# VHH binders against Profilin-1 (pfn-1), part 69

Target 1, 132 residues: Profilin-1 (pfn-1), of Caenorhabditis elegans (q9xw16)
Amino acid sequence: MSGWNAYIDTMTAAAPSIKRCAIVGAADGSVWARTEADNVFKASEEELKTFVALFNDVTQVPAKGADIEGVHYVVPRTEESLIFGKKENTGFFAVKTKSAVLIAVYEGPNEVAAQVRKAVESMQTYLNNAGY

## First folded at step 12 (VHH)

Design uc8 (from ua6 with Q102L; framework vhh_7pa5_2)
Fold by ESMFold2-Fast, scan of step 12:
Structure uc8 (fold): chain B 132 residues (1-132), chain A 123 residues (1-123)
Amino acid sequence: as target 1 above (132 residues)
Amino acid sequence: QVQLVESGGGMVQPGGSLRLSCAASGFTFSSYAMSWVRRAPGKGPEWVSTISGSGGSTSYADSVKGRFTISRDNAKNTLYLQMNSLKPEDTALYYCATGGPLPPPLPGEDNYWGQGTQVTVSS
């Protein structure tokens, strides 16, 4: 039963500054695991379907930004498998693996952002090495 | 208090059919993708199928494509697996789980599953 929820626990333990996060299917944005209760990741399946489709052509994203949990984020730039955004004191990092997209939302200064990015990219590497 | 209770297994001859059910409680069922996973005697776990929270998308392991159909009834918090054209190789204990395909193992962790439901395909 631990399934993908154990991965959420691992990421939040590695970067306690993650406010909310989720692991979703790369093909359809379906939720595999997410933070719950007071930290519930609130994105709808339709919003996530739209979001994961951004990885089909990341070069278009900086011009339009990205929406997560009904919040519009400015995306300053993208990398092949990384989209990150900012809105005031909040931000997110989203990374794509072969089968999944990991999304982490945080609040705080650049030092917090760096820690969250490291945690998400570490998990991305682990999953890619495992064939996901 | 997340609980998943599998049922519907049994004994059947090759070419037969079975329908498995998974009753879910303790979480917002409609928000989560759900999967079926199986473990044959003496083998490791094998992912079988996944369905999105809305039921709008499905995926299947190559070994079961065209024979198995995953579905869900969100009003009843129930996941189903319709198994047709069963083969001896389908003999396994079947489990339902939240999320997509079977995750790779984390260092020092092991997956916890319920009792599952036994499917035996033999002549």
Scores: ipSAE 0.614, ipTM 0.816, lowest interface PAE 1.3, mean pLDDT 89

Design uc9 (from ua6 with Q102E; framework vhh_7pa5_2)
Fold by ESMFold2-Fast, scan of step 12:
Structure uc9 (fold): chain B 132 residues (1-132), chain A 123 residues (1-123)
Amino acid sequence: as target 1 above (132 residues)
Amino acid sequence: QVQLVESGGGMVQPGGSLRLSCAASGFTFSSYAMSWVRRAPGKGPEWVSTISGSGGSTSYADSVKGRFTISRDNAKNTLYLQMNSLKPEDTALYYCATGGPEPPPLPGEDNYWGQGTQVTVSS
């Protein structure tokens, strides 16, 4: 495939608790790369279009929550270009760059959340530094 | 085993038209955005156009807006680029790729391009 698959592989290797992840276009939510097979990221284009639009005003997200793969997550707070949520034993981190949104869904206790966040933020920094 | 095979290039005069095809196999074609990228002699790769998996959204580089049209046939696993009003500046090797614009390579990695299809615009 494209070089975007290498980004998926790098994030999942850095944080093994990531169950599913994807890289999507910031403008339209179209899928550029995703985990496949038993770990396929199954969000629809319509859901992803709605999701990436949340980055237009992240301050509104904690009141509404966020939907990924048909699952509604509680979003306790947001940060600049970062949305994250939790539902029982699952959670996600989503970060925006100029051109892309990186989404990682993980399973496990709160202790693994920090590792997943570090993995997606490292890729965000790398892409931002390259003008992406 | 992901495979992308480009075809349809050739030699045309300025103002002419060509239609490029990209035959895809080995993945769920309709789930992925697809792009055309070109590389002119002595230059780096330039992103040309992207189409979403459903075909519902498209985007184009400023240099080709109004002249090129990207489309796809998900039943045939094929991506197309209709090129009209061709200019000498469009001369390049054209590649298709999954996703949006090609990302920067990760440390220790190299971006790989297939054979591509050559487009030459000259009088």
Scores: ipSAE 0.596, ipTM 0.816, lowest interface PAE 1.4, mean pLDDT 88

Design vc1 (from va19 with S106L; framework vhh_4orz_3)
Fold by ESMFold2-Fast, scan of step 12:
Structure vc1 (fold): chain B 132 residues (1-132), chain A 123 residues (1-123)
Amino acid sequence: as target 1 above (132 residues)
Amino acid sequence: EVQLVESGGGLVQAGGSLRLFCAASGFTFSDYSMAWLRQAPGKRREWVALISYAGDYDYADSVKDRFTISRDNAKNTVSLQMNSLKPEDTAIYFCAAETSFDEGDLTYEYDYWGQGTQVTVSS
């Protein structure tokens, strides 16, 4: 019944290697939609509030890394509206829109990471164009 | 042309230590994350350690508390200090520069150069 779940479904269909993802409010980290059941996105409200605040100054993030679902990720590089992290054969991409942050956690080799980034950035563009 | 040259491998006894070095050239070293990967006989390459250009780092569970990754941006060198070595650490160790996404380029991969450095840990 949440309209935002349709965007989760679109992203996971575009990049099947996304294991868990969420759309959260850019201002406060409040969850708008997330994967559930066997693929439940487990980040706490406190963690998400801390995470979205990283977009206030992405240049500081590679020095400290980022935590998602209690897992620490090294952040090799950031762009103005993009933070991505790496840990072994897992990683994440997070992008900021006007009002939201999209977070996708994936598993697979670096070839798969490129596909996940495309899916996340496509959704970012769509939501920005829709005024979100 | 990216060049990465590994050194410091050798034969050690279990419980011993080795320090691996990687000399990098052909790119702006301080802008890239650096990783160590290893390949044991008959297995795929396995990630060992990663350090960002800004110094944050992480390790594979199998080497946590035993290995330490560090970098020296003035010398274009990344190092791996390996303590409490086990026979299971026997592998060829490779240094890799992680190419990141930049300006819409969605390629995410490591650049390997050279044959790595052999580490053999005897029982």
Scores: ipSAE 0.482, ipTM 0.723, lowest interface PAE 1.5, mean pLDDT 85

Design vc10 (from va19 with S106G; framework vhh_4orz_3)
Fold by ESMFold2-Fast, scan of step 12:
Structure vc10 (fold): chain B 132 residues (1-132), chain A 123 residues (1-123)
Amino acid sequence: as target 1 above (132 residues)
Amino acid sequence: EVQLVESGGGLVQAGGSLRLFCAASGFTFSDYSMAWLRQAPGKRREWVALISYAGDYDYADSVKDRFTISRDNAKNTVSLQMNSLKPEDTAIYFCAAETSFDEGDGTYEYDYWGQGTQVTVSS
């Protein structure tokens, strides 16, 4: 199963407000690992392909927003390898590494967003250092 | 000094309309996403609408198709057009701003808040 589920478990343990997450290929959006069962990450192959392509030019994203699991999120800001989306009491953080994109959907008030961002960015750093 | 000042609230009958304005000063308005939130007595503050610095926008399901958010960067204002008002829309409405550029700013809270404007919808 590529062993990538261990990284999903690490992120969700670090930030319990993460409700669903996935690690996908940066080139094509192919799923390497995702939350399953009661917390299944429900993004289609086509949606993920479209989503990872947003990292080709993140400066265009705030004008259009981003769609994850059929839900539209306004993107208030981007950084070179980070897309942040917001909708009511939900949101997401997505970060790009050399080979992967990590997507974490969370639920809760804005105060939990900082913990989710930290968890996702820590994993991004780890995977980049590991050559992914 | 940073300020967000709301206006346009008041009393209106069910089915009526109001337009709220938020005048911003003390920061580069065009670099900020702007939001409207509301709080009814005894309830938590809830998000109503958001518009990014680049113009994408979204609404809470409870107000979708009735409310319209817009911004005017030349006047440093964000507005909320509220149509088909219901008694359930009665609340204090707050304007809030979140920077589009600072690394940690606004990640878990808005950077700036107004004091709110009261909207009361009679049945």
Scores: ipSAE 0.403, ipTM 0.675, lowest interface PAE 1.9, mean pLDDT 86

Design vc11 (from va19 with S106M; framework vhh_4orz_3)
Fold by ESMFold2-Fast, scan of step 12:
Structure vc11 (fold): chain B 132 residues (1-132), chain A 123 residues (1-123)
Amino acid sequence: as target 1 above (132 residues)
Amino acid sequence: EVQLVESGGGLVQAGGSLRLFCAASGFTFSDYSMAWLRQAPGKRREWVALISYAGDYDYADSVKDRFTISRDNAKNTVSLQMNSLKPEDTAIYFCAAETSFDEGDMTYEYDYWGQGTQVTVSS
């Protein structure tokens, strides 16, 4: 038994400031794995469908921002396969692979944001190399 | 030489309004997200408002519905309209610019900072 939850566990172990995390399908936002229980990732399927569609043209995202778990984030800048958002002392990193989108919501001081980005980008590289 | 210069601060009575301006020079203003932060006496610096280079914006809960951030890329300015001012809004207000998140936190760490402008709200 493999399961996508192992990748969630890997990312949260690498960056403990990740509060909630999910791996969703790039085409439709369907949830493959997410954090559960006290750290449940609460985004609806409709919201995730809207969110993954942002990767169809990331250049338009800074003009409208992004919504995750009913929270609006300003997106200060994007890269071709990376969207990151900020709101006060919280933020997210989302990266697209061939078949998936990884989303990590974090809270904490400035130093942890770089660790979260590194964890998400490392997993993006791994999954792309694995054919996902 | 990169510069951010704030203006528009002053003394105002509770319930009044002020408009702060930040004039930017020495960098490509239209590529940068712009923020306003404030620091009250004896308190940590706190984020107030943020506007992306493309115009999306957000506010701290403490100022939501009272403050409005805007930018004019043709004039290289960002503005903060402050309405219904309270004594709790008394602080030095700073303009900040951020183009990269990788090493900067949009809440507290920015590529460029202004010197600040004092806002004092009397009861």
Scores: ipSAE 0.376, ipTM 0.678, lowest interface PAE 2.0, mean pLDDT 84

Design vc12 (from va19 with T107V; framework vhh_4orz_3)
Fold by ESMFold2-Fast, scan of step 12:
Structure vc12 (fold): chain B 132 residues (1-132), chain A 123 residues (1-123)
Amino acid sequence: as target 1 above (132 residues)
Amino acid sequence: EVQLVESGGGLVQAGGSLRLFCAASGFTFSDYSMAWLRQAPGKRREWVALISYAGDYDYADSVKDRFTISRDNAKNTVSLQMNSLKPEDTAIYFCAAETSFDEGDSVYEYDYWGQGTQVTVSS
């Protein structure tokens, strides 16, 4: 669905520290929308399939971490529908809705993480309310 | 009373090794991810290494393959083994703790910090 790119634009406008992001199917990791060109989200289909499966049991994720775009992130924190990953001055937030997983990779110190989480959770709420 | 107390710093020659320790008290250590950060004179504090409460770990590119982070939950200690030290590793090294179960806060920061231990690497 090409219309899904509007949600990518909404998230990146709300949190300019987001460098790359994607909306993928919760069941299979299929890409619905992603950032493109100079900030293209580069995760492979197999990587995304593995990543979305992490939401089947988030309690196991901090022991093994998570891989996005071929980069390994330590996961210091998970919540029922949220995975937070860290690597140096970069990180990601991923949240699950009924049908989708939203992934936002950002750059910056911990001080910018809160705005990125807020942007991703706002979109999570919107999509859940829309039945996604 | 929450405390993080670093030790093991000192003066070492380039190419040498040091092991830093951080002793934690006053909180449930096993529920926290632990990090090492450093601050060189006139520079901002920078991240060095992180170990999750469940044992996964990572390092800043500048120290990768030279430093090893580990934790001992029975002793409430996190340690940093530093090998092949370089003059640019000279800094005050800080231990920091981040809760694994925090929820609802709008600011992401470490919950607890130590006072730091000085590491000086001579050329």
Scores: ipSAE 0.565, ipTM 0.765, lowest interface PAE 1.2, mean pLDDT 87

Design vc13 (from va19 with T107I; framework vhh_4orz_3)
Fold by ESMFold2-Fast, scan of step 12:
Structure vc13 (fold): chain B 132 residues (1-132), chain A 123 residues (1-123)
Amino acid sequence: as target 1 above (132 residues)
Amino acid sequence: EVQLVESGGGLVQAGGSLRLFCAASGFTFSDYSMAWLRQAPGKRREWVALISYAGDYDYADSVKDRFTISRDNAKNTVSLQMNSLKPEDTAIYFCAAETSFDEGDSIYEYDYWGQGTQVTVSS
């Protein structure tokens, strides 16, 4: 599914503070597209399967946090289809669509986080409207 | 009125311990994640520890295994137990609170800050 790489490119162009990102299947965490080469999204298949299962009940996530690329993130709060994680000068936003989960890991101060959230939420809206 | 008040700072010798407290008022404490940040003389403010409203927590590598963050929702307090203190831990320590994902320039910054408490570790 090389066509999905175009959506990765769109998100990273909209929010340059995104260092690594991926689009994965909501049911199983299978990778549809991800950043590669110097910006390789390094999450294992087991980790992604565990991560997407968090969307089955996001209210449980702040008690346990979330792990991405072997890094533990505290999750300060969740919304129905959004998980936000924080760790020092890095963080992530993950949003669920009908059939996908978009994960964007960013680096920088909290001031860039709003831009990253808008980029992933815009893509979430687009994909939901496209039936994904 | 929203207020965060830090206490427990002071002068201590290297290898000693201090416990910092942050008392919160004017908001629903149990709905907020709480953090400790510090600022050493002439340096930028740096994150030390974070605890979610539901109890998950994390630490900066520089303080891991020496500091412990905890919260008491019945008393509206967050505390930081600091053990094996080093001269490098000398800083003003700030308590901060974060609540929501509302859109805006400052939403991912902390919503509320205390005035800070001075910690000085002598060699």
Scores: ipSAE 0.495, ipTM 0.740, lowest interface PAE 1.6, mean pLDDT 86

Design vc14 (from va19 with T107L; framework vhh_4orz_3)
Fold by ESMFold2-Fast, scan of step 12:
Structure vc14 (fold): chain B 132 residues (1-132), chain A 123 residues (1-123)
Amino acid sequence: as target 1 above (132 residues)
Amino acid sequence: EVQLVESGGGLVQAGGSLRLFCAASGFTFSDYSMAWLRQAPGKRREWVALISYAGDYDYADSVKDRFTISRDNAKNTVSLQMNSLKPEDTAIYFCAAETSFDEGDSLYEYDYWGQGTQVTVSS
C-alpha cells in the first residue's frame, strides 16, 4: 500500500493491542489516515485540533489530562514529543513528528503499553527520517 | 526502602462512609501518580480511582459521584473518601504508585503496591 493507510497497518501489525489509531496534521489536526469499520477512530476535527495544540506545551497536560474520542484520559507522563494517557485497561500514546501527530488508542492490561509505545515511536522515527 | 501503607478500612452498614489513607515513604511522592484498586472475594483486581502527580483525576463508573480521591504532597498521603457505600463495594482496597518519569525499564505497570486494607459493607 502506498498511501498513509499503509503506516496505520504497519503500526497495528507491530502492536496488536492498538485498537484505534490515526495520523493527523500537527498544525491543525486534519486526518491523514485512521482505522475504519469495526475499529473506527471517532475523534472529531475540533477535538483533534485541540489535541494537537497540546504539543505546543506538553508540560501543562498532566494537570488537565487529554480528551480523545470524547473520553478523558489522565496523563501521568509527557516528553517533549510524547503524551501518554491512561485509563485502567485502556490508554493512548501520541507522538509528534515534523508535520504529523500519531495517536494510538490501545486496550488491554498495562503490560502491553510498552509494546504500543515501541510501535508508535518506531513509526515516529521512520516518518521524521522521511521528512514528515 | 519504598512503602505504601493503607489504613481506614473497616466494617460499615450500607449507606455509610469510610475514608481510606495511603501513607507513602521511600520515594519522591510528588513525582508519582497514585491509584486505588480493589479486589472483591473471588474476583480479579479492578481499578477504582487515579490521581496524577499534577492533580488531574478519574474514577471507575461504578464509584463515580460516591468516591473522591485526593492527595496531600506535604504529608505524602493519598486518600479515598467513600460515601454511600454498597455491599458491592466490599473488597480489599490497594494503594499503588506509578512514576511520572519514564526511566526506560518501566512496563507502564504500577511501580509500587501496598498490602491493602479490608472494607466490608453489610446490607
Scores: ipSAE 0.466, ipTM 0.726, lowest interface PAE 1.6, mean pLDDT 87

Design vc15 (from va19 with T107P; framework vhh_4orz_3)
Fold by ESMFold2-Fast, scan of step 12:
Structure vc15 (fold): chain B 132 residues (1-132), chain A 123 residues (1-123)
Amino acid sequence: as target 1 above (132 residues)
Amino acid sequence: EVQLVESGGGLVQAGGSLRLFCAASGFTFSDYSMAWLRQAPGKRREWVALISYAGDYDYADSVKDRFTISRDNAKNTVSLQMNSLKPEDTAIYFCAAETSFDEGDSPYEYDYWGQGTQVTVSS
């Protein structure tokens, strides 16, 4: 296992339409791992700190949306530990575990969104069960 | 009985304006995000605008700064104000309703669709 980068690789293998993704600290948005080189996840430190704070009260998020990498996404609805952002043929899924937030930005049609959601939620379950 | 009924379409000259309305009935409108999609002749359906149940909104790049989406939860309506219309905006415009993340393994899709309203922009 190559540290946290192995989880990035697992998610992108499960859902190839994930364009960029990251695993960040739930408390502060510090990056633990992210996609590199061809599709670098480039959210700023301040943006990530703001983003993970959304999980403190997800019920407020649909009213204002969410920003990732300077792109604004409408959030149709949230679950306790999930935020879904939507924009045309792109979107993101973000899920909170005990210690981390997983963020996956994807491109493609509705079929792709379903695959990405499943990949991210599967990883969330795995990490929670592992104590992360 | 669930219904979404569009109105306000018609023929307009390039540079003109139209306002589309979508009247919803048979479901709890305030629990749904609402979208406008369009289908031009011979093309696939494309997304135009989205407004969440809580009022945040976004637009396709092709219509930004020209179109405005709004909703009135007291009247169960969503509207699309279309300004500076272009011939490329000619399409059937559909209203769609979406409840989100009720089930994690369900494919992403709109729950309800209207029948559409024709918009024709002449040059």
Scores: ipSAE 0.534, ipTM 0.752, lowest interface PAE 1.3, mean pLDDT 86

Design vc16 (from va19 with T107S; framework vhh_4orz_3)
Fold by ESMFold2-Fast, scan of step 12:
Structure vc16 (fold): chain B 132 residues (1-132), chain A 123 residues (1-123)
Amino acid sequence: as target 1 above (132 residues)
Amino acid sequence: EVQLVESGGGLVQAGGSLRLFCAASGFTFSDYSMAWLRQAPGKRREWVALISYAGDYDYADSVKDRFTISRDNAKNTVSLQMNSLKPEDTAIYFCAAETSFDEGDSSYEYDYWGQGTQVTVSS
């Protein structure tokens, strides 16, 4: 049992269109918590290690895209600590804190993306303020 | 004035090819990711292809290996090469643009849409 699972529950309650999400270590992509309900977050440790390394230089990500759960996403937008990926009627937001990366995969129309980003950024702020 | 103008649609036999073009004006094209979506009669609008401002791209499974998206930043144009067309590809095809920058209040929806171009594939 992990206390970090409570933060997963908080994010999914704030944005029900999040289908799968995880909180992973920023240095190595180790999973701290992930969704364990009907839609389990299934990224491998190797994939997550590669993914968190993208935050070393987010400006290069739109040229290469990003892979999560074996699915390739085009990245139309990045900010210093944010990667936004898009594929069909699905996408993800990933944000980096001091020691964690939060990844939320969602499904739904584009208006849903703003709600998902807000939920993920709210958690990012909380974790940064808590020293994570 | 901001515009996305599609062209290249028409009637074609199954197994044929068409190339769609989208000419953009009134904004900095190179700062935008470009997408093609389509809507067939009686069906939902579906995403077909996306190309980022930096050139990475992806396709819907239904068109993968048959369609190719490309962009020409010098000409402010995105194109969709459609090969091995099927009757199921019959739809109005729309070009859409999404800024690569979050301008604070972006909804992450497409910022600009074309009016669409009709593609009809006969059996």
Scores: ipSAE 0.526, ipTM 0.759, lowest interface PAE 1.4, mean pLDDT 87

Design vc17 (from va19 with T107Q; framework vhh_4orz_3)
Fold by ESMFold2-Fast, scan of step 12:
Structure vc17 (fold): chain B 132 residues (1-132), chain A 123 residues (1-123)
Amino acid sequence: as target 1 above (132 residues)
Amino acid sequence: EVQLVESGGGLVQAGGSLRLFCAASGFTFSDYSMAWLRQAPGKRREWVALISYAGDYDYADSVKDRFTISRDNAKNTVSLQMNSLKPEDTAIYFCAAETSFDEGDSQYEYDYWGQGTQVTVSS
């Protein structure tokens, strides 16, 4: 409806298998917007500060994994501005823009993971083009 | 050419231990994450443990603190140490190898699978 929450709504509508997601500041993990109510994204600001720092050297992440909402995910591989984690039929995709990090936690089989990645990367492109 | 071969399964009594091994050949083992999955009679296949190519790992809640996954890139081997075994751990255990998603990939599935090794826990 307004502000940054409209981007959360757009991303969730594009990939219904996204269970929880957030847009946070790339420098400090400050929350700009997150899913709420039945789909509340339950990461602390301190956890998010730690998480966004992973993008400072993405090549080190597969050795350590990543924690989101108190849940540890194994990271099978990274790309320059993308970290994805897996835990059987659940996982996340996180992408970095100029000033933001988008995090989407999903549940479901193979095809929903691909759809979630496309939704997150589409929003990444949009925000980069908007100067974020 | 690509091959995953499991070994170490068998019959053990409740409370006992087994160590499973998976020997890999025909692909660059060090570039793949390795997983153990299991399937009990009449049940769906379930994930047990995962280890990344760089060594981070995770377990299903049902086996956490009882099972330990490890890998040896020099030997192209992944292993699963199973302690404090329970009758509900009875299943065929499969080794699987997984690459990362790429624009050319259409699946977030395991690329390679072994034939499995039977684990039976009595009592």
Scores: ipSAE 0.541, ipTM 0.751, lowest interface PAE 1.2, mean pLDDT 86

Design vc18 (from va19 with T107R; framework vhh_4orz_3)
Fold by ESMFold2-Fast, scan of step 12:
Structure vc18 (fold): chain B 132 residues (1-132), chain A 123 residues (1-123)
Amino acid sequence: as target 1 above (132 residues)
Amino acid sequence: EVQLVESGGGLVQAGGSLRLFCAASGFTFSDYSMAWLRQAPGKRREWVALISYAGDYDYADSVKDRFTISRDNAKNTVSLQMNSLKPEDTAIYFCAAETSFDEGDSRYEYDYWGQGTQVTVSS
């Protein structure tokens, strides 16, 4: 039973510019669900453990940036539960819930970033209300 | 009034170097990420380099290891050191600023732009 895969499908349907995404455990970065096949999210377990730990101290993230799938992103700003990264014509949004971190990597001009942010924030709200 | 003013452009031969400067005024420079973008004739504007308000930086693959971005918050200046210039680097270079704080309008585009400075690399 993989109920978490349905949430991946929901996010990618809501924002077609999402190329890869994952839902991981907030405590350890363990993968609960990810995009697969041609859109496989391929971050290592150690990279994800490092990434979710950024939410323990988001104020330091803009000085260091963030690494996802071996790619370094500059983080121009953060909020308590949101990290936004930029690189050329690609970027990511990551949001923290009570138990999970949602990560969405997108491709396209900055104008499509708003759709991606809305998709991950909508899922964040849903999961928080569901107790996750 | 917000202003970004680029300088340092010019004509240089292939293999040469130029240093571009962007002087900022009218906003709290230290709260902004700063970027360099360029546009060549007949091409779309492309991103070159980015530096966050806190000093992390990145480069487009086409300029990596040749260009260096830096900032001086005391002088409200961002600069781009361009080494090993190629004819393909010929373009108008623009300075752009994006706030590091969400003031309610969370657009993911640059807030402010300069007029640009011309860089021409011959043969």
Scores: ipSAE 0.445, ipTM 0.709, lowest interface PAE 1.7, mean pLDDT 85

Design vc19 (from va19 with D105S; framework vhh_4orz_3)
Fold by ESMFold2-Fast, scan of step 12:
Structure vc19 (fold): chain B 132 residues (1-132), chain A 123 residues (1-123)
Amino acid sequence: as target 1 above (132 residues)
Amino acid sequence: EVQLVESGGGLVQAGGSLRLFCAASGFTFSDYSMAWLRQAPGKRREWVALISYAGDYDYADSVKDRFTISRDNAKNTVSLQMNSLKPEDTAIYFCAAETSFDEGSSTYEYDYWGQGTQVTVSS
């Protein structure tokens, strides 16, 4: 959807450690917006469909992990609307809203993860309040 | 009192094998993801392997196909089998634990760390 790229820009400005991110439909993983050009978010629609389905039962995710952009992440922790993935000096946070899933892949030591989580949770709150 | 105690380090020749153990106490081991990290002299600490509380695992590219992480919840132990060792694997190896159920935690670093065990691989 037109204008959704502004939310991508807001998240990446709030947390410079976000390398790639996307906003996708919670029901089907359809891409609403994603980072482009040198920071293009490379997940296929089939991968995203599989990924958003993880939110149907987050308690099963730590047993399987999660795949984003063809990269496997171990998931040490989930919360009702949050999946946290870990890999070396990279990781991701994904949060679910009423109709969307926000995915942010970051690079850097785990010390930067709190800033990334804050950015995606702030956007999650904003979109939920906007009816999305 | 929470403790992680590493063992199994030592001196081996290139191409050899070692098995590292981490014995955990003072917390519900089965609720924690466990990791191995290493630090070589003059270098930053480097992640090696991770295993979730539910058994999913992953490895750094530098050790893939050579190292195997496993856990034994009945014994509160995580292990790292190290095969085809190279001189560049020389480092202090640390065991670390991260809770999977503490929703109050605002840290995404490991909650608990061992003191480390030295691995030296000669050429």
Scores: ipSAE 0.505, ipTM 0.747, lowest interface PAE 1.5, mean pLDDT 87

